Miniprotein binders against Mucin-6 (MUC6). Designs and how they scored, part 57

Target 1, 185 residues: Mucin-6 (MUC6), of Homo sapiens (Human) (q6w4x9r395to579)
Amino acid sequence: GHCSLEGGSFVTTFDARPYRFHGTCTYILLQSPQLPEDGALMAVYDKSGVSHSETSLVAVVYLSRQDKIVISQDEVVTNNGEAKWLPYKTRNITVFRQTSTHLQMATSFGLELVVQLRPIFQAYVTVGPQFRGQTRGLCGNFNGDTTDDFTTSMGIAEGTASLFVDSWRAGNCPAALERETDPCS
Short names: E, the ipSAE of ESMFold2; O, the ipSAE of OpenDDE; V2, 0.75 times the mean of E and O plus 0.25 times the DockQ between their complexes.

## First folded at step 12 (miniprotein)

Design i10 (from i7 with G1D S2E A3E E5D L48Y E59L; at its last look DockQ between E and O 0.70; V2 from the best seeds 0.71)
Fold by ESMFold2-Fast, scan of step 12:
Structure i10 (fold): chain B 185 residues (1-185), chain A 98 residues (1-98)
Amino acid sequence: as target 1 above (185 residues)
Amino acid sequence: DEEEDIRELVEDAKEELEEARELFEEAKRLAEEGNLEEAERLLTESIYELWEAIFELRLAARLAGDERLTEELERLAEELLKLIIEVMRLYVEIEREE
């Protein structure tokens, strides 16, 4: 399955449901029991500096009990807070420059991430067949049915992207959460 | 009305494609003149226009109740992806010069 974050604010789920992203927070992109050590992919969105979208992807994070790999639009790769020179290799993960504009994170557990650094920061997530029906987050549930791709963190299928997206916040940006949910601002 | 929604999405995508092409041609001219920074800016704007168009075509394809129309819209989105590759080639070429 393939999930993509493109054009600053567009997402296409594993089941090919397209939607637009408007939030400014860290969001859970992919969680699965197939990821080792409670692993998860996260996407960081911030206010866009361009007129084409209100928000844009600024970093992708792979977090587990062993690793916190951050790939940012500034072309810095860190693990557990330390900057790394490429190619960077751990036991199960290798990060390397695939082209002059793209980095790749390859894993031994069926997850592959390709990040376009320039001219627009974008991310492409590929998962093996073992992930089918076992994913949750912004990339959807990978079950072959797009009607439940907007399944929230509480297991409720929503008809709109905004409620779906809000449910997958990582919980580390109180100001953004408050402003997005406060009707009296 | 799915038919009306699809028509509007396709019309919007067509307009964004035309703007993207105009930006691409202007960027080529600027690059030939040696104005690499402005050329890169216009190429980036062209790519944003193309992603907007691709999104609208993908959304239209999802709304289509006819398999033929869905396949046709997906094919059009694929052609726009090829155009992004062309724009990216010039972008990378300019970066190498800088």
Scores: ipSAE 0.748, ipTM 0.885, lowest interface PAE 0.8, mean pLDDT 84
Fold by ESMFold2, look of step 14:
Structure i10 (fold): chain B 185 residues (1-185), chain A 98 residues (1-98)
Amino acid sequence: as target 1 above (185 residues)
Amino acid sequence: DEEEDIRELVEDAKEELEEARELFEEAKRLAEEGNLEEAERLLTESIYELWEAIFELRLAARLAGDERLTEELERLAEELLKLIIEVMRLYVEIEREE
């Protein structure tokens, strides 16, 4: 399965459903029981300053009970707040520079992440077939049916991207009322 | 109306492609003149325009109720991805020159 975050604000789900959104928050990109230690992949969006995009992807975070790996636009990779030299390895995870513009996070549990750092920050998520029907988050549920890819954190299928995306907000997010006052959101 | 929506998406994608090509050509001229910082900015903007166009084609393909139209729209989006690759190649070349 493939899920991509491209062009600053565009997402394509594991079931190939494209959508766009604007928001200044950290969002759950992928959760699954296939990820060890309550693992989740998160995406961080912020104001971009680019005229055709109000917000854009600025970082990707892998979070579990053991790790908090951050890959961000400043090209510094951290785990649990400590900067790491590449290649960086844990028991289950390897992060390395794939090319001058791309980093890769490979894992033993069927998740792979490729991050394009330049010219714009993009992310490509690949999961093995064991994840089919067992994912949730902005990348959708990977069940082969695009009509329920907008399933919220409460398990409700929504018809709009905005309600779906808002339901997947994670910590450090502005309150809903604060988001409502942003003329670009 | 899905037919109107598809036509509007395709029209928007064409406009964005035209703008992206103009940015790419201007960036090439700037690079030839040694104005590398501005060339990089225009290449980046060109790539953003191309992604906007690709998204619109992908959305149009999802709205299409016809398999032939869906494949045609997806093929057009793939052609724009090839253009992104061409733009990125110049970006990387410029970056090597510092």
Scores: ipSAE 0.678, ipTM 0.850, lowest interface PAE 1.1, mean pLDDT 84
Fold by OpenDDE base, second read of step 13:
Structure i10 (fold): chain B 185 residues (1-185), chain A 98 residues (1-98)
Amino acid sequence: as target 1 above (185 residues)
Amino acid sequence: DEEEDIRELVEDAKEELEEARELFEEAKRLAEEGNLEEAERLLTESIYELWEAIFELRLAARLAGDERLTEELERLAEELLKLIIEVMRLYVEIEREE
């Protein structure tokens, strides 16, 4: 399964459903029992200073009981708030530079993450077949059905991206918007 | 209706593509002139416009009931991805010069 966060505000689910939203919060991208130690992949969105978009992806975070890895636009990889030099390796996770603009997080448990740092911060999530039907979050449920990708954290199918996205907020933050507001209007 | 929605999405995508191309060409000129900072800015904007277009096309493809139309729209989206790669190539080149 492949989930993509592109263009700052666009998401394509594991089931290949495209959608967009604007929000300034941390959201759960991927949660699954297949991730060890209650692991979760999260996306951090903030106000966009580069594009006309209201908000954009600025960081990705992998969090488990044992690890906290933050990849941000500053090319800083941190574990528990500490900056690490690349390559960074834990028990099951390795973060290394793939190209001048791309970092990769490789794992032993079927999760791969590629992050483009510049000029637009983008993330590409790949999960193994063992994750099929066992994922939740902004990346969807990976069950081959695009119609139920907007299932909320409470198991309710939503018709709009904004409500869906809001349900996966990891903190207290404003409601997400489905479309950009034209500042000139 | 869905047909009108598809048409609108495609038209929007075309407009964004044209804007992206203009930005890209201007960025090339600026880079040649040594104005690398502004070139990078325009390249970034170009990429944003291209992604807007790509997602509009993907949405249109999803709305399309005809397989041929769907395939065409997806093909167009892929072509835009190729353009992004070209833009990125120049961006990386500029970055290396800095």
Scores: ipSAE 0.757, ipTM 0.889, lowest interface PAE 0.6, mean pLDDT 92
ESMFold2 (binder alone), look of step 14: mean pLDDT 77; pTM 0.699
OpenDDE base, look of step 14: ipSAE 0.742; ipTM 0.880

Design i12 (from ve4 with L51W; at its last read DockQ between E and O 0.62; V2 from the best seeds 0.78)
Fold by OpenDDE base, fold request of step 15:
Structure i12 (fold): chain B 185 residues (1-185), chain A 98 residues (1-98)
Amino acid sequence: as target 1 above (185 residues)
Amino acid sequence: DEEEDIRKLVEDAKKELEEARRLFEEAKRLAEEGNLEEAERLLTESIYELWEAIFELRLAAYLAGDERLTEELERLAEELLKLIEEVMRLYVEIEREE
């Protein structure tokens, strides 16, 4: 399964459903019992600077009982708040530079993350077949059905992206907007 | 009207593609002139426009009920992805020169 966060505000789920949203919060991208130590992948969105979009992806976070790995657009990688030099390895996770513009987080448990740092901060999530039907979050449920991708954290199917996205907030933040408002309008 | 929505998405995507191409060509000229900073800015903007276009095409494809139309729209999106790759090549080259 492949989930992508591109263009600052666009998401494509594991089941290939495209949607967009604008919100300034941290959201759960991926939760699964297949992730060890209660692991979860999260996305941090903030106000966009140069982009026409109101908000954009600025960081990704892998959070478990043991680690909090943050990859930021500033090319800083931290674990539990401490800056780490690359390549960095902790247990079954390795973060390393893939290219001049890309970092990769490789794992031994079927999760791969590629982060493009520049010019637009983007993230690409790949999960193994063992994750089928066992994922939740903004990346969807990876069950081959696009119609139920907008399932909320409470297990309710929503018709709009905004309500879906809001349900996966990891903190107290304003409600997400489904459609981009042109700042020039 | 779903058909109207799809048409609008495609139209918007085409406009954004045109703008992206314009920006890309201008960036090339600027890079050749040695104005790397401005070139980089325009490349970034070009990529942004392309991603907007790609999204609109993907959404249109998702909304399309006809398999042929869906495939066509997806193919167009893939072509735009290739253009992004070209833009990125120049972007990386500029970064290496800085």
Scores: ipSAE 0.833, ipTM 0.919, lowest interface PAE 0.5, mean pLDDT 93
Fold by ESMFold2, last read:
Structure i12 (fold): chain B 185 residues (1-185), chain A 98 residues (1-98)
Amino acid sequence: as target 1 above (185 residues)
Amino acid sequence: DEEEDIRKLVEDAKKELEEARRLFEEAKRLAEEGNLEEAERLLTESIYELWEAIFELRLAAYLAGDERLTEELERLAEELLKLIEEVMRLYVEIEREE
């Protein structure tokens, strides 16, 4: 399964449902019982400063009970708040630079993340077949049915991207509060 | 009326592609003149236009009720992805020189 965040504000789900949204928050991109230690992949969006998109992707975060790996538009990679030189390896995660513009996070549990750092910060999520029907978040539920890809955090299928996306916010997401309490937003 | 929505999406994608090509050609001229920072800015703008066009083609393909139309719209989006790759090659070259 493939999910992409491209062009600042465009998303294509694991079931190939395209949508666009704008927001200044951290959102749950992918949750699944297949991710160890209550893992989740999150996406951070902020005002872009360009006319093509009101907001754009600025960071991707992998969060579990053991790790908080942040890959940001500033091209700094951290784990649990500590800056890391690449390649960076934990027991089951490796982060390395593929090219001058691309980083990759590879894992032993079937998640792969490729981040294009420039000129537009973009993310490409690949999950193995064990994730089928077992995902939640902005990337959808990976069940082969695009009509319910807009399923909210409460399990309700919505007809609009905005209601769906809003349901996947992580925390309150005021810009000032997030800057004071969260190093990844 | 999804057929009218699809037609509008495709027409908008055509306009964005035309603008993306104009920006790419201007960026090439700026790079030849040594104005690398402005060239890079226009390449970035061209890529934004291409992503908007690609999104509109992907959305049109999702709305299409016909398998042949869906496949053709997806092929067009893939052709625009190849153009992004071409624009990216110049972008990377300019960044290396800076």
Scores: ipSAE 0.842, ipTM 0.925, lowest interface PAE 0.6, mean pLDDT 88
Fold by ESMFold2-Fast, scan of step 12:
Structure i12 (fold): chain B 185 residues (1-185), chain A 98 residues (1-98)
Amino acid sequence: as target 1 above (185 residues)
Amino acid sequence: DEEEDIRKLVEDAKKELEEARRLFEEAKRLAEEGNLEEAERLLTESIYELWEAIFELRLAAYLAGDERLTEELERLAEELLKLIEEVMRLYVEIEREE
């Protein structure tokens, strides 16, 4: 299965359901028991400085008990807060420059991430067949039925993208942090 | 109304494709004239227009109750992906020259 985050604000789930994403926080993109060490893939969105989209993807995070790998639009890769030179390898994960505009994170557990850095920061998630019916998050449940792709963190199928997206919000919100440091907010 | 929604999505996608092509042609002209910064900006705008069109075609395909129509709309979105590849090739070429 393939899930994509494109054009700053568009998501296509593993079951090919497209929706528009308006958000300025960190969101769970993919959770699955197939990911080792309680792993999860997360997407960070912020207000867009570009006229075509109100919000845009600014970073992708892979978080597990062992690793916190962050790939940002600034072309910086960190793990557990430390900047890393590419290619960067761990036991099960390799991050490398695929092309002049793309980074790839390859894993041993059936997950691949390709990040386009320029001109628009975008992400492409590929998962192996073992993930079928065993995914949760913004990329959907990968069960072959698009009608339940808006399944919330509580397991309820919603009819609207906004309720679905809000349910997958995680800890930090770049816009909220910016407002807190703004003396006029 | 499902039919009306699908029709509007396809019409909007066509308009965005038309604008994307216009921006791409203008970017080519600017690049030939040596205005690389402005060319790069218009290529980026063209790609945004193409993603909007692709989204609308994918949404129309999702809403379609007819398998043949869904396949046709998905094929159109695939053609727009090829156009994005063409726009990206010029973008990368300009970036290398800067």
Scores: ipSAE 0.782, ipTM 0.900, lowest interface PAE 0.7, mean pLDDT 85
OpenDDE base, second read of step 13: ipSAE 0.811; ipTM 0.912
ESMFold2, look of step 14: ipSAE 0.818; ipTM 0.909
ESMFold2 (binder alone), look of step 14: mean pLDDT 80; pTM 0.747
OpenDDE base, look of step 14: ipSAE 0.820; ipTM 0.916
ESMFold2, fold request of step 15: ipSAE 0.828, 0.835, 0.778; ipTM 0.919, 0.922, 0.900
ESMFold2 (binder alone), fold request of step 15: mean pLDDT 79, 81, 81; pTM 0.744, 0.762, 0.764
OpenDDE base, fold request of step 15: ipSAE 0.813, 0.820; ipTM 0.913, 0.914
ESMFold2, last read: ipSAE 0.818, 0.818; ipTM 0.915, 0.915
ESMFold2 (binder alone), last read: mean pLDDT 80, 81, 76; pTM 0.759, 0.767, 0.690
OpenDDE base, last read: ipSAE 0.814, 0.808, 0.808; ipTM 0.914, 0.911, 0.911

Design i13 (from ve4 with K8E K15E L51F)
Fold by ESMFold2-Fast, scan of step 12:
Structure i13 (fold): chain B 185 residues (1-185), chain A 98 residues (1-98)
Amino acid sequence: as target 1 above (185 residues)
Amino acid sequence: DEEEDIRELVEDAKEELEEARRLFEEAKRLAEEGNLEEAERLLTESIYELFEAIFELRLAAYLAGDERLTEELERLAEELLKLIEEVMRLYVEIEREE
C-alpha cells in the first residue's frame, strides 16, 4: 500500500481516500504491530510561509524505542538529536539520497519512506502486504474499505477529516481546521 | 449532486493545470534570461498548482466510487504527471547551474 503527503496539506490514505487538513502539530502517520520496538511514523506540520496552503509538512519522524530519526525540510537528518551524514545505516534502517531532490529510508520490516526535499517537501509511504488491516494513523487502516479510513486514535469511525486528524495529534497542539471541499450538499 | 461535484472538481483541476502551464512558460523565459532565482520560485508555484489538481482528481475518483476513472480523468492525470516531470527537470537543471 501507498500513502502520500503532497502539496503541503494533502493526504491520500493506503485505501486511496484523499483529504486535506490545516494543522500545526506532530501527527501520528502510521502505527502498526508490524513496526519493531513500538515504532511509529509521524508527520510534523507548521504554518506555511508560502503561497498555496495554510500549513505544510516540515518534517517526517520515525520513532521507536531505539531511534528517533528526523528528516526535515532543511535537508538535515538526525537520529536521537545527532546530525547524521548520508548514507546513514542502522541494523534495520538505511537513509540515503536517492536523487538530488529525494531521500529514501529503507527498512528491513516492510516500510519504505521517500521524501521529496525540493521544491516542495513531500513524503511517500509504502508498506508491504503484511501491514494490510494492521495500520492506524493519518494513512488509514489499510483494509481495502475507504469508509473506515477516518478511524480515530480511540477506535471510532468519524465522518469528517477534522475530527480524525485531531485524534492523531502527538502533543499539546491546537486542533486542526478542516477546509470544506464540498460546501454544497 | 455527486455528478455535479465531480464535474466541479474536474473543472478546478483543469484550471490549475492551465495556471501551472502559464507559470512553467514564464519560468522557462526567466531561466533563459539568467534570472534563476525567480525561475525557481515560479517552478515551485507550478508544482503547487499541479498537486492541487492531483488532489482534486483523486477526490473526484473517490466520489465516483470503485468505478474505473473516466477517459477525461485519465487523460488529465496523464497531462498532470507529464507536466510535473517537465517542471522538475527544469528545476533540477537550474539547481545545477547555481
Scores: ipSAE 0.713, ipTM 0.863, lowest interface PAE 0.8, mean pLDDT 83

Design i14 (from ve4 with K8E K15E R22E R58K)
Fold by ESMFold2-Fast, scan of step 12:
Structure i14 (fold): chain B 185 residues (1-185), chain A 98 residues (1-98)
Amino acid sequence: as target 1 above (185 residues)
Amino acid sequence: DEEEDIRELVEDAKEELEEARELFEEAKRLAEEGNLEEAERLLTESIYELLEAIFELKLAAYLAGDERLTEELERLAEELLKLIEEVMRLYVEIEREE
C-alpha cells in the first residue's frame, strides 16, 4: 500500500482516497500493531509561504519507544534530538540519501518512507501486505473499502475530511517542532 | 450532478497541465540565459500546477468509483507524470550548477 503527502496539503490514503486539508499541527499519519515498540509515523504541518496552499508539510517524525527520528524540510535528520550524518543506521532502520533531492527511510518491519526535500517538501509512505486492515491515521485503515475512508481516532466513519483530520491531531504538537524547526533555540 | 463534477475536475486538470507546460518552456529559456534563480522559481510553480492536476484526476477517479481510469484520464495522467519527470530533471540540473 501507498500513501502520499504532496503539495503541502494533499493526502492520498492507502485505499486511494484523495483529500485536502488545512492544518498547523502534528498529525498521526500511521499507527499500527505491525510497528515495533509502539511505533507511529507523524506529519508536522505549518503555515505555508506559498500561494498554492495555506499550510505545508514541514517535517515527518517516526516515534517509538527507542527512536524519535525527525526529517525536516531544512534537510536535517535527528534521532532523539541529536543530528545524524547519512547514512544513519539503527538495528531496524536506515536513513539515507536516495537522490540529490530525496531521502529514504528503510525499515526491517515493512515500512518505507521516501521524503522529497526539494523543490517541494513531500512524503511517500509504502507498507507491506502485513499492514492490510491494521493501519490507522491520516493514511487511512488500508482495508480495501472506501466507505470508511475517514475513520476517526474514535473509530467512527465521518463524511468530511476536516473532522477526520482533526481527530488525528497528536495532542500538544511534539517537542520535535520546537527543537528541530525553532530558529531561536 | 456527479458527471458534471467529474467533467469539471478533468477540465481543470487540463488547464493546469497547459499552464505547467508554459511555465516549463519559460524556465528552459531562463536557464539557457543563465537566470537560474528565476528558472528554479518557475519550475517550482510548474510542479505545483502539476500536483493540483494530479489531485483533481485522483478525485475524479475516486468519484467515478472505477478501478480503471477512462482512456482520457489515463492519457492525461501519463502526460502529467511525464512532464513532472522532465521538470524535476531540469530542476536538479539547475541545482547542480548553482
Scores: ipSAE 0.721, ipTM 0.859, lowest interface PAE 0.9, mean pLDDT 82
Fold by OpenDDE base, second read of step 13:
Parts: C-alpha cells; sequence; structure tokens
Structure i14 (fold): chain B 185 residues (1-185), chain A 98 residues (1-98)
C-alpha cells in the first residue's frame, strides 16, 4: 500500500482515494497492530508561506514506546530531542539520505517512508501486504475499498474529508477545511 | 453534478499545467541569467501548480469511475510527473551552483 502527502494539502490513501484538506495540526497518518511498540506515524501541518496554499506539511513523526523520530525540512530529531547526523539507526529503524532532496526511513517491520525535503516538503508511505485491512488514520484502512477510507477514529464513516481528518487530530487545533481556497482565484 | 465537477477538475488541471510551464520556462531564463534565487522561487511555484494539476486529474479519475477516462487521466498525470522531475532536476542543479 502506498499513501502520499503532497502539495501541502493533498492526500492519497493506501486504497488510492485522493482527497484534500487544509489544517494546522498533528494528525495520525497510520496506526496498526503491525507496528511494534504501539507505533504510529503522524503528520504535522502548519501555516504555509506559499500564497496559493494556506497550509503545508512541515514534519512527519514516527512515535512508539521505544522511538520518537521527527523528520522536518531542516533536521531529524530523535528521542533525546537532538538533531542527528545521518544515517541514524535504531534497533529496527534506519533514517538515511536517499538523494540531495530526499530522506528515507527504512524499517524491519514493513513500513517505509520517503520524505522529499525540498523544494516542497512531501511524504510517501509504503506498507507491506501484512498491513492489509489493519491500518487506520489519514492513509485509510488499506482494504481495497475506497468508499470506507473516511472512517473516523471512532469507527464512523464520514462523508467529508474535513470531518474525517479532524477525527485523527493529535492535539488541540482548529477544524480542517475540506477545500483549498486559492487566493489567486 | 458529478460530471460537471469532473469537467471542472480537468479544466483546472489544464490551466495549472500551462501556468506551470510558463513558470518553468521563466525560471530557466532567470537561471541562465544568474538570478538563481528568483529561479528557485519560480520552480517551487511551478511544482506546486503541477502537483495540483496531478491531484485534480487523480480526483477526476476517481470520480469518473470510468476505466477509459481513468486511464487517460492517469497517463496525463504521469506526463505531469515527468515535468515535475524535470523541474526538480533544474532545482537541484541550481542548488549545487549556490
Amino acid sequence: as target 1 above (185 residues)
Amino acid sequence: DEEEDIRELVEDAKEELEEARELFEEAKRLAEEGNLEEAERLLTESIYELLEAIFELKLAAYLAGDERLTEELERLAEELLKLIEEVMRLYVEIEREE
């Protein structure tokens, strides 16, 4: 399964359902029992200085009982809050520079993350077949059915992206907007 | 209606593609002139326009549910992706020169 976070406000689920939103919060991208140590992948969105987009992805966070890895445009921060030189390796996670503009987080448990740092911060999540039907979050449930991808954290199917996205907030933040407002239009 | 929405998405994508091309070409000119900072800015904007176009095409394809239309839109999306790659190459080249 492939989930993408692109253009600051665009998401494509594991089931290949595209949707857009504007929000300034931390959201759960991926939770699964297949992630060890109660692991979760999260996305941090904030206000964007780009005129045509109000919000943009600014960081991705992998959090478990054992590890906290924050990948932002400028640095990789780990458990101790310090920026690390790459490659960074834990027991089952490795973060390394793939290209001049891309980082990769490789894992031994079937999660892969590619992060484009420049010029636009974007993330691409890949999970193995063992995750099928066992995922939740903004990336959907990976069950081959796009119609139920907007299942909330409470297990309710929503008809709008905004309500769906809001249900996966990991903090206090304003409500997400479903449609992108182009200030140039 | 859904058909109108699909049409609008496709038209928007076409417009964004044209804007992206213009931005890209201007960025190339600026880069050749040595104005790397402005070139990078325009390249970034170009990428945003391309990504938006790609997304709109994907969304249109999803809404259409028609295999033929879906395939066509996916092909267009792939072409746009190639343009993004070209823009990215230029961006990286500029960064290396700085």
Scores: ipSAE 0.331, ipTM 0.694, lowest interface PAE 1.2, mean pLDDT 88

Design i15 (from ve4 with K8E I54L L63D; at its last look DockQ between E and O 0.63; V2 from the best seeds 0.73)
Fold by ESMFold2-Fast, scan of step 12:
Order: structure tokens, then sequence, then C-alpha cells
Structure i15 (fold): chain B 185 residues (1-185), chain A 98 residues (1-98)
């Protein structure tokens, strides 16, 4: 299955459901028991400087118990906070420059990530058949039914992208300030 | 309603493809004149137009299901992807010259 994050704000799920959102947070892109060591793929969005989109993808993160690999739009690759020269290899993951404008993260566990660095920062996620029906996050559940691709982190199918996306915010996301707070909330 | 909406998405995609081609042609002219910075900017704008068109075709495909418009959507998507490749080739060439 194939999931794409394109043009700053477009997402197409593994079941080919397209949607658009405008968020400024870290989002869970892909969680699965098929990923080793509690692995998860995450996408970081921030306010865009371009007129074509209010927000844009600025980094992709692969997080597990062993690794925190960050690929940013500034073409910096880090693992556990340390900058790495490419090609960068771990036991099960290799990050390398595929073309002058693209990086690839190849894994031994059926996940592949291709990141376009320029002119627009974009990400493409490919997963093997073992992931079918076993994914959760912005890329959907990969079960062959697009009607439930907006399944939230609580397991509820939503009719709108905004509630779906908001449910997948990661814990390291800074909260947006409200215009006013209810002191008795 | 749904069929009208699908048709509108396809027509919007065609307009965005036309605008992308216009931007691409202008970028080629600017690159030939040595204005590489503006050429890169227009190539980037062309790609944004093509991605918007591709998103609209994917929405149309999702709404239509497997049957109607599939052949037309596939042809348009192939045309969009082919143009993205051409725009990217010029973009990379310009980057090498800078």
Amino acid sequence: as target 1 above (185 residues)
Amino acid sequence: DEEEDIRELVEDAKKELEEARRLFEEAKRLAEEGNLEEAERLLTESIYELLEALFELRLAAYDAGDERLTEELERLAEELLKLIEEVMRLYVEIEREE
C-alpha cells in the first residue's frame, strides 16, 4: 500500500482516500504492531510561507525504542538528536540520497519512506502486504474500505477530516493558545 | 449533484493543468534569459498547480467509485505526472547551474 503527503497539505491514505488539512503539530502518520520496538512514523506540520497552503510538511520522524530518526526540510537527518552523514545505517534501517532532490529510508520490516526535499517537501510511504488491516494514523487503516479511513485514535469513524486529523496529534505537539480560556473548565 | 460535482473537479483539474503548462513555458523562457531564481519560482508554482490538479482527480475518483470517468481520470493523471517529471527535470538542471 501507498500513502502520500504532498503539496504541503494533501494526504492520500493507503486505501486511496484523499483529504486536505491545515495543522501545525506533530501527527501520528503510521502506527502498526508490524513495526519493531513500538515503532511509529510521524509527520510534523508548521505554518507555511507559501501562498498555496496555510500549513506544510516540515519533517518526518521515525520513532522506536531504539531510534528517533528525523528528516527535515532543511535536508538535515538526525538520529536521537545527533546529525548524521548519508548514507546512514542502523541494523534494520538505511537512509540515503536517492536523487539530488530525494532521500529514501529503506527498512528490513516492510516499510519504505521516500522524502522529496525540493522544490516542495513531500513524503511517500510504502508498506508491504503484512501491514494490511494493521495500520492506524493519518495514512488510514489499510483494510480495503475507504469509508472508515477517518478512524480516530479512539476507534471512531468520522465524516470529516478535521476531527480525524486532530485525534492523531502526538504528545510532543505544542498546544495552540486559545483566544480565551474558561477558568472553570 | 454528485455527478455534477465530479465533473467540476475534472474541469478544475484541466484548468490547473493549463496554468501549469503556462508557468512551465514562462519558466523556460526565464531560464534561457539567465533569470534562474524567477525560473525556479515559476517551476515550483507549476508543480503546486499540478499537485492541486492531481488531488482533484483523486477526489473525483473517490467520489465516482470504480466505474464512470475512470479512463478519463487515468489519462489526465498520467498527463499530470508526465508534466511533473518534465518540470522537475528543468528544476534540477537549473539547480546544477546555480
Scores: ipSAE 0.743, ipTM 0.874, lowest interface PAE 0.8, mean pLDDT 84
Fold by OpenDDE base, look of step 14:
Structure i15 (fold): chain B 185 residues (1-185), chain A 98 residues (1-98)
Amino acid sequence: as target 1 above (185 residues)
Amino acid sequence: DEEEDIRELVEDAKKELEEARRLFEEAKRLAEEGNLEEAERLLTESIYELLEALFELRLAAYDAGDERLTEELERLAEELLKLIEEVMRLYVEIEREE
C-alpha cells in the first residue's frame, strides 16, 4: 500500500483515493496493530507561507512507546527531542539520507517512509501486505475499497474529507477545511 | 453535474500544466544566466502547479465512470509525473551548483 502527502494539502490513500484538506494540526496518518510498541505515523500541518488560508505539511512523526522520531522541513531529525545525525539507527528503525532532497525511514516491520524535503515538503508512506485491512488514519484502511476510506476514528464512514480528517487529530486544533467543488457546477 | 465537474477539473489541470511549463522554461533560462536563486523559485512554483494539476486529474479519474475517460486522464497524469521529474532534476542540478 502506498499513501502520499503531496503539494502541502493533497493526500492519496492506500486505496488510491485522492482528497485535499487544509488544517493546522497533527494528524494520525497510520495506526495499525502491525506497528510495534503502539506505533503510529503522524503528520504535522501548519499555515503555509503563501496564504493564511492554506496549510502545508511541515513535519512527519513516528511515535511509539520507545521512540518519537520527527523529520521536519528544516531537515532536522530528532528522537525524543534530541537531534540525531544521519544515518540514525534504533532497534528496528533507520533514518538515512536517500538523496540530496530525500530522507528515508526504513523499518523492520514493514513500514517505509520517504520524505522529500525540498522544494516542497512531502511524504510517501509504504506498508507491506500484512497491513491490508488493518490500517486506520488519513491514509485509509487499505482494504481495496475507496468508498470507506473516510472512516473516522470512531468507525463512522464519512462522505467528505472534513469530518474524517478532524477525527484523526492528535491534538486540540482548529477544524480542518475541505476545498470542495461547487455542487451546482 | 458530475460530467461538468470532471471537465472543469481537466481544464484546470491543463491550464496549470501550461503555466508550469512556462515557469519551467523561464527557470531554465535563468539558470543558464546564473540566476540560480530565481530559477529555484520558479521551479518550486512550477512543481506546485504540476502537483495541483496531478491532484485534479486523479480526482477526475476517481469520479469518472467511463473507462476510456479514466485511461485518458491517467495518461495525462503520467505526462505530468514525467514533467515533475524533469523539473526536479533541474532543481537538484541547481542546488549542486550552489
Scores: ipSAE 0.773, ipTM 0.890, lowest interface PAE 0.6, mean pLDDT 93
Fold by ESMFold2, look of step 14:
Structure i15 (fold): chain B 185 residues (1-185), chain A 98 residues (1-98)
Amino acid sequence: as target 1 above (185 residues)
Amino acid sequence: DEEEDIRELVEDAKKELEEARRLFEEAKRLAEEGNLEEAERLLTESIYELLEALFELRLAAYDAGDERLTEELERLAEELLKLIEEVMRLYVEIEREE
């Protein structure tokens, strides 16, 4: 399964459902029992400096009981608050630079993350087949049915991306916007 | 009139593809003239246009129930992705010169 965060506001779920949102929060991108140590992948969005998107991705976070790996748009990688040189390895996670513009986080548990650092900060999430039907978050539930990819954190299928995205906020923050409102236009 | 809505998305995607090509060609001229920072800015804008077009095509494909429409949308998406690769190649080349 493939999930993408592109262009500051575009998301495509594991089941290929596209949607758009604008928000300034940390959101749960992926949760699954297949991730060890209560792992979750999260996306951090903030106000953008460009006219094409009101908000944009500024960091991706992998959080578990053992690790808090942050890959940020300033190209710094931290684990539990400490900056790390690449390649960086733990028992089951490796973060390395693939190209001048891309970083990759590879794992032994079927999660792969590719982060494009420049010119636009973007993220690409790949999960193995063991995750089928066992994911939740902004990347959807990976059950082959795009109709219920907007399932909230309460288990309710919504018809509106905004309500779905709001339910996956990981903190107190403003409600997400689905509309194309560009402050530079 | 669902097909008219899908056709509008496709037309918008094609306009964005055309604008992205214009930006890419201008960025090439700027790079040849040594104006590398402006070239990078135009390359970035070109990618934004292509990603907007790609989103519109994906949205149209989500609603499409016709094999011919789906095939047309996928062909356009491949064209967009190929241009993104060209734009990124030039971006990386310019970045190395700096």
Scores: ipSAE 0.744, ipTM 0.870, lowest interface PAE 0.9, mean pLDDT 86
OpenDDE base, second read of step 13: ipSAE 0.739; ipTM 0.876
ESMFold2 (binder alone), look of step 14: mean pLDDT 74; pTM 0.651

